VHH binders against ATP-dependent (S)-NAD(P)H-hydrate dehydratase. Designs and how they scored, part 45

Target 1, 310 residues: ATP-dependent (S)-NAD(P)H-hydrate dehydratase, of Phaeodactylum tricornutum (b7fxe8)
Amino acid sequence: MKTWNDGKTIAIERCVLPLDASLHKGSSGRVGVLGGSARYTGAPYYAAMASLQAGADLAFVFCAQEATLPIKSYSPELMVAPVYSASDFDPVRLVDDMVNEIGDMLPKLHCLVVGPGLGRCPLVMKAVARVLELARSQQLHLVLDADALYMMSLPVYRSSLKGYDRLVLTPNVVEYQRLFPKSEDNNGESMEDASDEELAAATIVRKGAEDRIIVDQRQVMSCGEEGGLKRSGGIGDVLAGTLGTFTSWHAILLDREAVSTEDLPLSCWTACCAVKRATKRAFDDKRRAMTAPDVLHHLGQALDEMTRED
Short names: E, the ipSAE of ESMFold2; O, the ipSAE of OpenDDE; V2, 0.75 times the mean of E and O plus 0.25 times the DockQ between their complexes.

## First folded at step 21 (VHH; framework vhh_7b2m_4)

Design j4 (from z8 with S53Y D105E; at its last look DockQ between E and O 0.90; V2 from the best seeds 0.00; counts 0 for: pae E 3.2 > 2, SAP .743 > .668)
Fold by ESMFold2, look of step 21:
Structure j4 (fold): chain B 310 residues (1-310), chain A 122 residues (1-122)
Amino acid sequence: as target 1 above (310 residues)
Amino acid sequence: EVQLVESGGGLVQAGGSLRLSCAASGFTFSDYTMAWYRQAPGKQRVVVASISYGSRTKYSNSVKGRFTISRDNAKNTVYLQMNSLKPEDTAVYYCAADYYPLFSEEGSYDYWGQGTQVTVSS
């Protein structure tokens, strides 16, 4: 059970982008969040705001038209734009319009977080699948949560990310079982027809009391930091957004040739530690009253304490 | 220093054509969405056409079919070919550039030129 102090030195060295007064706006992390639907507006807010609180310079939300005004009203810090409309639905144009609008932004991002509040509309999922293919073709780092994990449980969408190693999946225990069904329940399947290469290259953050970092079906790290005793809705979204920032910093450092692709799991572990520590602070403060905004409130402080020199 | 310099405006008879150019400097032109706006006397400045860094174009309904926006990244220049001009097209035409246009309010582009007058006589 590994805690922040056990890995602090190498994590700061390899995963934390230094603060620097000479940096341009946006050069310390540009995180996109693809999510938010007419019914679910809070989840993408928590993810995007967590990205900012974790240290990203800019957070963008690509959402349903109907989610745009609510999310903008939650915070002026987020850059929010509609990419489709559920109320003005045009099945011929929805996929192409959504893909074109998001696609023009992909080269300007360091990481795209997909899933929070996305919903399961089939046409939206088809558009999102195309966005994921475009993101892969540009080697854009991806963090998939919530409804994007549901998409990865569907073979047609799962296969498009086969072998992609700039990919982070954030399942809880139930979602993990859906993504990786136990083989003893599948008696009769031929090994020659199985794909050992599908999501094996991804970094999997299996969420729980202890967060487990899994690559190629092997646990390579775990986060044993103490969290809170209350399971608040939205903490998963906070983690997805925090992963967005650390994955963005990984992409920046990778582009500078300061780290290697092997360091992505450590970046994910670092994000898990940050969210656990923020949750512990929020829980100690609020107890039964804790909600996701309390975790957001403590996230920056937790990260500052984790990353201070000496 | 960022500069957007429009040229090609002037006086033209109804039904005629003009080609506007906007020479850009001081930023990585190929990364920006470029747009033409116009402002008629006493009216608000409105978008006419835009072209993304990926060369996807959009047009206002009032000019669709008559105006064509294009870009030449090698020359850092965006163009507006205006055909079948009408007196209603009389306006100051502004070149604008924006890095995140999807997230920008109308008229909030990052950079603007000083404009070039287009006058269409009847």
Scores: ipSAE 0.376, ipTM 0.733, lowest interface PAE 3.2, mean pLDDT 88
Fold by OpenDDE, look of step 21:
Structure j4 (fold): chain B 310 residues (1-310), chain A 122 residues (1-122)
Amino acid sequence: as target 1 above (310 residues)
Amino acid sequence: EVQLVESGGGLVQAGGSLRLSCAASGFTFSDYTMAWYRQAPGKQRVVVASISYGSRTKYSNSVKGRFTISRDNAKNTVYLQMNSLKPEDTAVYYCAADYYPLFSEEGSYDYWGQGTQVTVSS
């Protein structure tokens, strides 16, 4: 188990985007969150807000029409856009419009977080699949969580991201088992004989008491940071959003030729450390009353403490 | 300096045609969604047509089938071909540019032209 202090120097160097006052807005990360349905509005909010709290300049939320007002009401800091409506009865139009609307934004993003509050509507899933393909074609960094992980468990969608190395998956233990039923042993370690070539290029953040970073069916890192004793709802969304920021930073740094694709797992590890620390702080503050907003509240401070060399 | 300069407006008879042009400068034209708005006397400014950076087009219902928006990125110019003009098309037409069009409210584009008058007589 590695704590932040064990990897701090290299992580700051390779994963944290330097602050620069001369940069224009958006240069420090533009994160999209594809999620939010009539039923689920909190998850995309937590993810999007987490990305901002982690240090991204802009957070975009692509959601159902029905989710737009609620999400906007949570915070004025988010840019929220409806990309489909549950009341639209034309499936072709729904899918095409959704893909086109989001497609126009993809080139302007550094990372797209997919899944929080997305739901499991087949039409929406179909559209999301097309978006993912489009994103891949543009070499956009992707973070898949929640219902997007469910999508990846379906054979029809799983193959769409085969070999894609700018992909982060964030499964919990149960989701991981669903995605990789043959690859996990009793100790949560990847089995060498497991043959899952479709997602082998992805970086997997297996969430748990100890977050594990898995690449090519091998655990490469683990987060030894202490979190809170309470596992409240929304923490996964916070992690997804935080990963959105760090993945965005990786994209930016990669473009600058300051890092390599091999550094993406370290970025993920750093994000995990940040969220764990934030959760610990939140828990110490509110104990049993801790909820996801508390974690969000402490995320910026946690990251500041992690990265500031006083 | 960012500039959007509209041209091609004027007086035309009902059933006639006009082609508006908007020349853009001072920003990366190819990254922006371009749109045409119009404002009739005593009315609010409304979107007429838009064309994304990827040349995806949208039209208001009132102009569908009659107007065509297009762009030439090499010339940094967006066009609005207006056919079968009606008196109700009389308005000042504005060119607009937006970097994040999906998140912009109507009328909140990043850049605006000064407008060109289109008058359709009966």
Scores: ipSAE 0.474, ipTM 0.765, lowest interface PAE 1.1, mean pLDDT 92
ESMFold2 (binder alone), look of step 21: mean pLDDT 85; pTM 0.861

Design j5 (from z8 with S30R D105E; at its last read DockQ between E and O 0.89; V2 from the best seeds 0.00; counts 0 for: pae E 2.3 > 2)
Fold by ESMFold2, fold request of step 22:
Structure j5 (fold): chain B 310 residues (1-310), chain A 122 residues (1-122)
Amino acid sequence: as target 1 above (310 residues)
Amino acid sequence: EVQLVESGGGLVQAGGSLRLSCAASGFTFRDYTMAWYRQAPGKQRVVVASISSGSRTKYSNSVKGRFTISRDNAKNTVYLQMNSLKPEDTAVYYCAADYYPLFSEEGSYDYWGQGTQVTVSS
């Protein structure tokens, strides 16, 4: 499957939550975004808004205290809460307080997106690692991007997700090489070692001109949809949030026994198609002026056209 | 219809104890964070203690070590055990419930009781 039309029928059947069903059942996805720091407030906003624009009912942002007001100022649609403060940094209590506050919310989510704007403060990463372990213990679906991918490059954090199959990683080429340092290519011909096997059950979205979906070190699908000619910051965050929605829908459909765990890669492929098509629409409209908000603006209509009966 | 009904208030001498109860109905109690707030005459309503759906507790500094919040999910009831009472604890005590407390504005819980008066005499 290279373009949306190649896989439209099966993707709509297995990956798209029907609008009728969402009204009847009362829930179309609850996505959490763990990210945002004093310096990086835009990335978690783009991820969370993309989740809403892709069709999630609710998007929650867990961020640094210093990011709370900026993110709330970007849009009233997001539920935003601080989970630590850099100005009142208490190393003894910071990790436990973050884990407890986020942990109480995990059972109320369908998917947790981790990484956008998170930063690399060691104590914050320690707290996030514990949140990931807790999310795994509840079988919560995870989408890891940005600084969460950096965390997965570190052996101490990577090993805790060994064998977890409700896990989506979204590396670009450089990040992929850091995650799989003995793999010299993106075609699943990676060199085998123990660390590569730790993440073998994850669905990997390797981003590029063509997005590649990799499971167990084998490319199982690719998205060749046309995007835009301009590289714009924030499109990766839009993809992470869109993956949050499609992964949430996968979790909902899985709980209804309407799909199986083997359908997660198709959900990820569908999200890639949506973002590529939204980017194409935004690029055709704005050309050199395109920025991530333009992609967000087009995301909902791109999805509507993808799923509409012709 | 959601109801939170407080009981157990009254007049007590300084150093004494009271146990407040709040019976809840009309929602899935086990999924909510429960809290006790109080409002003294001429002051704004402030949080005293809370207990999450996972039974994690938090206390204001003024009551730590003296008050204990607990919940009984089988009875849909939250309790506040108040020991070593001081005249400063005199207030109307309110039971409150919130589904997403981390994201709520201060004092904006989803549901509130009518309150029960606690008066601590010298």
Scores: ipSAE 0.523, ipTM 0.799, lowest interface PAE 2.1, mean pLDDT 89
Fold by OpenDDE, fold request of step 22:
Structure j5 (fold): chain B 310 residues (1-310), chain A 122 residues (1-122)
Amino acid sequence: as target 1 above (310 residues)
Amino acid sequence: EVQLVESGGGLVQAGGSLRLSCAASGFTFRDYTMAWYRQAPGKQRVVVASISSGSRTKYSNSVKGRFTISRDNAKNTVYLQMNSLKPEDTAVYYCAADYYPLFSEEGSYDYWGQGTQVTVSS
């Protein structure tokens, strides 16, 4: 599958959660975003908002205390909670509190997006690692992006999610090379002899001009939808959030026994198509002035167009 | 219908003990954070103790070391063991439940009981 039209029918059937007015709030997806630090507040916002625009009912942001007010100020639609403070001088308390606060929420989420604006504080990374382990133990769907991908490039954290099949990684070309130095050549082409047992069970969304869906070291799908001619910051965050929604839907559908774990790549592919189409719309509208908010603005419309029957 | 019904309150002498119970119905108890609040005469309602869905407990400083909150998910019941009671512990005690406590302000819990009177005599 390359274009949306190539897989539209099966994707709608297997990846899109049907609308139901009888359902309570949250039933169409509760997405958590673990990210946002004193220095980074936009990325988690884009991810969280993207999840809502894509069709999730609730978006939760777990962030640094210093990021809480800014993120709340960006939109009243987000549920934002501080889970640590950069000014905390007790490392043990910081980590434990963060893990405990987020831990209590994990059972209530369908997906946790980790990484947008997270930063690379070692203490935060330690806490996040524990959260990931806890999430895994609860079989929570995970989307790792940005700084979480950096974490996965570190040997101390890479093995934490070994064999976990409800995991989506969203590396760009550079991040992919960092994660899989033996799996891809300098031109971004996958090598057949490359193997990585630790992350083999993950679904990889390799972002680029053409997004590639990789499972078990093999490309299984690609998104050839046209995007914009401008590369704007924040689009990756939008994709991460969108993936959060589709992954949440996958979790819900899986629980309903309507789909299988093998459908997760298709969900990812669908999300890619949506974001590309949204980007195209945004670009056509704003051209050189396009920024991430424009893509976010067009995301809902793009998805509606994708899912409507002709 | 959601219900929280407190019991176990009464009159006790200073230094004595009481065990409060709150029986919950009408919601998925195991998924909620449960808390005990109290309101003394002429004072605001304040949180005494809470226990998360993961059984993480928190206590106010005034009761720490004396009170213990626990829950039995099989019985849909939350308990407050109160030891070494003091006259200042005299209040109406309320049971409360909240689904997203991390995102709620104190006192803004989803569900509340009617309360049970605890009186500690000097």
Scores: ipSAE 0.717, ipTM 0.867, lowest interface PAE 0.7, mean pLDDT 93
ESMFold2, look of step 21: ipSAE 0.498; ipTM 0.785
ESMFold2 (binder alone), look of step 21: mean pLDDT 87; pTM 0.887
OpenDDE, look of step 21: ipSAE 0.529; ipTM 0.784
ESMFold2, fold request of step 22: ipSAE 0.474, 0.467; ipTM 0.783, 0.766
ESMFold2 (binder alone), fold request of step 22: mean pLDDT 88, 87, 88; pTM 0.895, 0.888, 0.893
OpenDDE, fold request of step 22: ipSAE 0.705, 0.714; ipTM 0.862, 0.865
ESMFold2, last read: ipSAE 0.487, 0.470, 0.500; ipTM 0.782, 0.770, 0.791
ESMFold2 (binder alone), last read: mean pLDDT 88, 87, 88; pTM 0.893, 0.890, 0.894
OpenDDE, last read: ipSAE 0.712, 0.699, 0.693; ipTM 0.864, 0.859, 0.856

Design j6 (from z8 with L102M D105Y; at its last look DockQ between E and O 0.75; V2 from the best seeds 0.00; counts 0 for: pae E 2.8 > 2)
Fold by ESMFold2, look of step 21:
Structure j6 (fold): chain B 310 residues (1-310), chain A 122 residues (1-122)
Amino acid sequence: as target 1 above (310 residues)
Amino acid sequence: EVQLVESGGGLVQAGGSLRLSCAASGFTFSDYTMAWYRQAPGKQRVVVASISSGSRTKYSNSVKGRFTISRDNAKNTVYLQMNSLKPEDTAVYYCAADYYPMFSYEGSYDYWGQGTQVTVSS
């Protein structure tokens, strides 16, 4: 499958949560975004807002204290709370407080998106690693992007997610090379190395001219939808948030026994198609002026067109 | 219909103890953070103590070491044990419940009880 029309029927059947007036608020997707630091506040906003625009009912941002006011000022639609302070140097307080605050929320989420604007502070990464372990223990779906992918390139953090199949990774080409230096995309190196085996169950969204959906080092589908001709910062964050919504819908449908765990790659493919189409619409509208907010603006309509019966 | 019904308030001498109870109905109690707030005459309503769905407790500085919040999920009830009471503790005490407390504006919990008067005499 290369374009939305190639897979539309099965994707709508297995990946799109129906609109239903009898549903309660929050029952159509609750997405958390763990990210945002004193320096990087836009990325978690784009991810969380994309989750809402893709159809999630609620989007939560867990960020640095210093990022809370900027992110709240971008939009009142997001639920934003601090989970650590960058200026407060207390390793025990930082790690334990962050884990405890986020831990109470994990059972209330369908998906946790980790990485947008997170930064690479070692203490923050240590706390995030404990959050990831706790999320796995509750079988929470995870979407890892940006600095969370950097964490997965480090053996100490990668091993905790060994064999986890409710896991989506979103590397670009460079990030993919760092995660899977011996993959088939690296010209036939062995697939039996320990690092490759650890993430074999994950769904990999390898971003590029075509977005490639990879499981166990094997491409199972690709999204060749036409995007825009401009590479704007923040589109990757929009994809991460859109994946948050589709993995949340997958989790809901899985709980209803309407789909199986093998359908997660199709959910990821669907999200890629949505973002490519939204980007194309935004680019056609704005050309060289396109920015990530334009893509956000078009995401809902792109999805409506994708799921509308002719 | 959501109901939070406080009980256990009254008049007590300084140094004494009271135990407040709040019986909850109409929602999945175990999923909610429960809290006690109080409003003294002429002052704004402020948080006293909270207990998360995971039973993690938090206390205001003015009551730490004297008050204990607890919950019984089987009885859908939250308690506030108030020891070593002071005249400054005189207030109307409110039970409150919130599903997403870390994201709530101060004083904007989802549900509130009617309040129960606590009066501490010297």
Scores: ipSAE 0.416, ipTM 0.739, lowest interface PAE 2.8, mean pLDDT 88
Fold by OpenDDE, look of step 21:
Structure j6 (fold): chain B 310 residues (1-310), chain A 122 residues (1-122)
Amino acid sequence: as target 1 above (310 residues)
Amino acid sequence: EVQLVESGGGLVQAGGSLRLSCAASGFTFSDYTMAWYRQAPGKQRVVVASISSGSRTKYSNSVKGRFTISRDNAKNTVYLQMNSLKPEDTAVYYCAADYYPMFSYEGSYDYWGQGTQVTVSS
């Protein structure tokens, strides 16, 4: 599948959660975003907001204490919780507190997006690794982006998610090469004979001009939707958040026995189409002045247009 | 119908002990963080102790080392063991339940009990 129109019918059926006014708050998706540090506050915001704009009911941000106020100031729509402080010099306490705080929330999430603005603090990474293990043990859907992808490039962390099939990775071309150094040819295409047992079960959204959906080192789908001519910062975060919503919907639909685990790539593909369309709209509107908030602004409309039956 | 019913309060001498209980019904108890609050006369209601769904406990500095919060999910009950009580501990104690306690955005707990009076005499 390349264009939305080519897969619209099946995607709507298997990936889009139906609207129901009788449902309680949170029933249409509870997305967590683990990210945000003293240095990085925008990325987790974009991811979290994207999840809401895409149709999730609730977005939670787990971030550094130093990032809490800034993120809250961006929007009152996000539930933001400090889970560690950069000023905490007790490594044991920092890690344990972070893991415990987030751990208590994991059962209440449909998806956890990890990585946006996370940074690369070793202690934080250690804590995040434990969180990922907990999440896996609970069969929570995961979307890893940005610094979480960096973590996955490290063998010690990569092995913890071996065989996990409720995992989405969102690497760009460079990140993909880092994660799978032997899997690409000179043209950036996946080699079918390449094998990686560690992440073989993951769904990979390789970001680019044409987003590629890869499973078990094989491209299974591609997004041929037209995006904008400008690549502004934050679009990747928007995609991560959007994937959070669609992955949450997948989790919900799985629970309802309405879909299969094999539909997760289609959910990812649908998210890619949505973000590309939103980006195109944003670019047409703002042209060279386009930024991530513009993409966010158009995300809901793009999805409505995609899912409405004329 | 959601109910939180506190019990175990009363009059005790300084240095004494009390054990409060809060029986919960009408919601999935195991998913909620439970907390004890207290309100002294003329003062604001303040958190005393909390226990998360994962049984992680937090205490105010004023009661740390003296009070212990615990929960029994099978009985849908949260407890507050209060030792070494002081006159300053005199207050109405409230049981509260919250689904998302870590987020200040919620502003308040989802459910509250009616409270139980604890009086510590000098």
Scores: ipSAE 0.326, ipTM 0.681, lowest interface PAE 1.7, mean pLDDT 92
ESMFold2 (binder alone), look of step 21: mean pLDDT 87; pTM 0.891

Design j7 (from z8 with L102M D105P; at its last look DockQ between E and O 0.85; V2 from the best seeds 0.00; counts 0 for: pae E 3.5 > 2)
Fold by ESMFold2, look of step 21:
Structure j7 (fold): chain B 310 residues (1-310), chain A 122 residues (1-122)
Amino acid sequence: as target 1 above (310 residues)
Amino acid sequence: EVQLVESGGGLVQAGGSLRLSCAASGFTFSDYTMAWYRQAPGKQRVVVASISSGSRTKYSNSVKGRFTISRDNAKNTVYLQMNSLKPEDTAVYYCAADYYPMFSPEGSYDYWGQGTQVTVSS
């Protein structure tokens, strides 16, 4: 499947939660975003808002204290809480504080998106690694982007997610090559390195002009939907958040026994189609002036048109 | 109807002990973070201790080492064991519950009890 029309019947059936008047608040997706640092506040905002615009009921942002006020000021829709402070940086307390603050929330989420604006401070990464282990122990679906993908390129953190299949990775081409150095997509060789096998169970969304969905080193589908001709910062964050929603819906449908684990790649493909179509709308509207907020503005309508009847 | 009913308050000599209980009903107790707050006359209500749905505990600096919060999910009850009581601990103690406590403004938990008076004499 290359375009939305090629797969829309199956995608709507297997990946889209129906709108239902009997649903209570939070039953249509609870997405957490672990990201945001003193320096980078926009990325987690784009991811969390994209989750809401894609249809999640609740979006939570777990960020540095220094990012809390900026992100709250961007939108009252987001539930934003600090989980560490860069200015009160205590190596021992930082790890414990983050694990404690986030850990009680993990059972209340359908998906945790990790990475947007997170930064690469080694102690923050150590704390995040413990959060990822805890999330896995509860079978929580994970979407890893940006600095979380950098973490997965480091052997010390990669092994904790070995074999985990409720895992979505969203590398661009360069990040993909770092994560899977012996893959066929990387240098034309088969994947025979044991480190490449560690993440083989994950669903890989390799971003590009065409988004490729890869499982167990094999491309299983691609999104060839037309986007815009401008590469804009923040569209990756919009995709990560949109994946958060579709992964949350996948988790809900799994719990209802309405779908199976092999449907996660289709959910990811659907999210890619949505973001490409939203980007096309935004680009047609703004051309060279398009930015990530324009894509966010169009995301809900793009999804509505994707899921509407004739 | 949600109810949080505190009990176990009273008058106690400095250095003594009390155990507060809070019986909860009307919500899924095991999913909530439970907390004890206190309010001395003329002061703001402040957190004393909390215990998450996963039984992780936090304490204010003024009570750490002297107070212990615990929960019994089978009895829908949270407890506050108060040892080495000081006159400064004199306050009305409130039980509170919140499903998303880290996102609530301080002192804005979802549910509150009526309070129980603790008075510590010199």
Scores: ipSAE 0.392, ipTM 0.728, lowest interface PAE 3.5, mean pLDDT 89
Fold by OpenDDE, look of step 21:
Structure j7 (fold): chain B 310 residues (1-310), chain A 122 residues (1-122)
Amino acid sequence: as target 1 above (310 residues)
Amino acid sequence: EVQLVESGGGLVQAGGSLRLSCAASGFTFSDYTMAWYRQAPGKQRVVVASISSGSRTKYSNSVKGRFTISRDNAKNTVYLQMNSLKPEDTAVYYCAADYYPMFSPEGSYDYWGQGTQVTVSS
């Protein structure tokens, strides 16, 4: 499948959570975003807002204390909580508090997006690693992006998610090469005979002009939807958040026994199509002036058009 | 209907012990963080102890080492064991429940009990 029209029917059936007025708040998806540091506040905002615009009921942001006020100031729609402080000089306390605070929320999430604006503080990475382990133990769906992908390039953290099949990675071409150095040819194409047992069970969304969905080192589908001609910052975060929603929906549908784990790649593909379409709309609207907020602005409309019956 | 009903309060001498209970109904108890608050005469209501859905406990500095919060999910009940009681512990004690405590302002719990009086005499 390349274009939305190629897979529209099956994608709507298996990936889109039906609207139901009788449902309680949160039943249509609770997405957590673990990210945001003293230096990075925009990325987690874009991810969290994208999840809401895509159709999740609730978006939670777990961030550094220093990032809390900025993120809250961007939108009142986000639930933002500090889980550590960069000024905390007790490493044990920092890690334990972060793990414990987030750990209490994990059972209440359908998906955890990890990485946007996370930074590369070693202590934070240690804490995040523990959170990932807890999440896995609870069979929580995970979307890893940005600095979380960097973590997965490190053997010590990569091994913790071995065989985990409720895992989505969202690398760009460079990040993909870093994660799978033997799986890429000189032209950046995936090699079918390449193997990586540690992340083989993950669904990989390799971002690019054409987003590729890869499972077990094999491309299974691609998104040929047209995006914008401008590559602005934050679009990857929007995709990560959108994936958070669709992955949440997958989790919900899986619990209802309406879908299988094998449908997760299709959910990812659908999210890619939505973000590309939103980006195209944003670009057509603002052209060279397009930025990530414009993509967010068009995301809901794009999805609505995708899911409406002709 | 959501209900939180406190019990176990009363008059006790300094150095004595009390065990408070809060029976919950009308919501999924196991998913909520439970907390004990107290309000002394002429003072603000303050948090004494909390226990998360994952049974992680927190205590105010004034009660650390003396009070223990626990929960029994099978009975939908949260407890506060109070040892080595002091006159300054005299207050109305309230049980509270919150689903997203991380995202709630202090004292803004979803549900509250009516309170039980604890009086510690010197």
Scores: ipSAE 0.640, ipTM 0.826, lowest interface PAE 0.9, mean pLDDT 93
ESMFold2 (binder alone), look of step 21: mean pLDDT 88; pTM 0.895

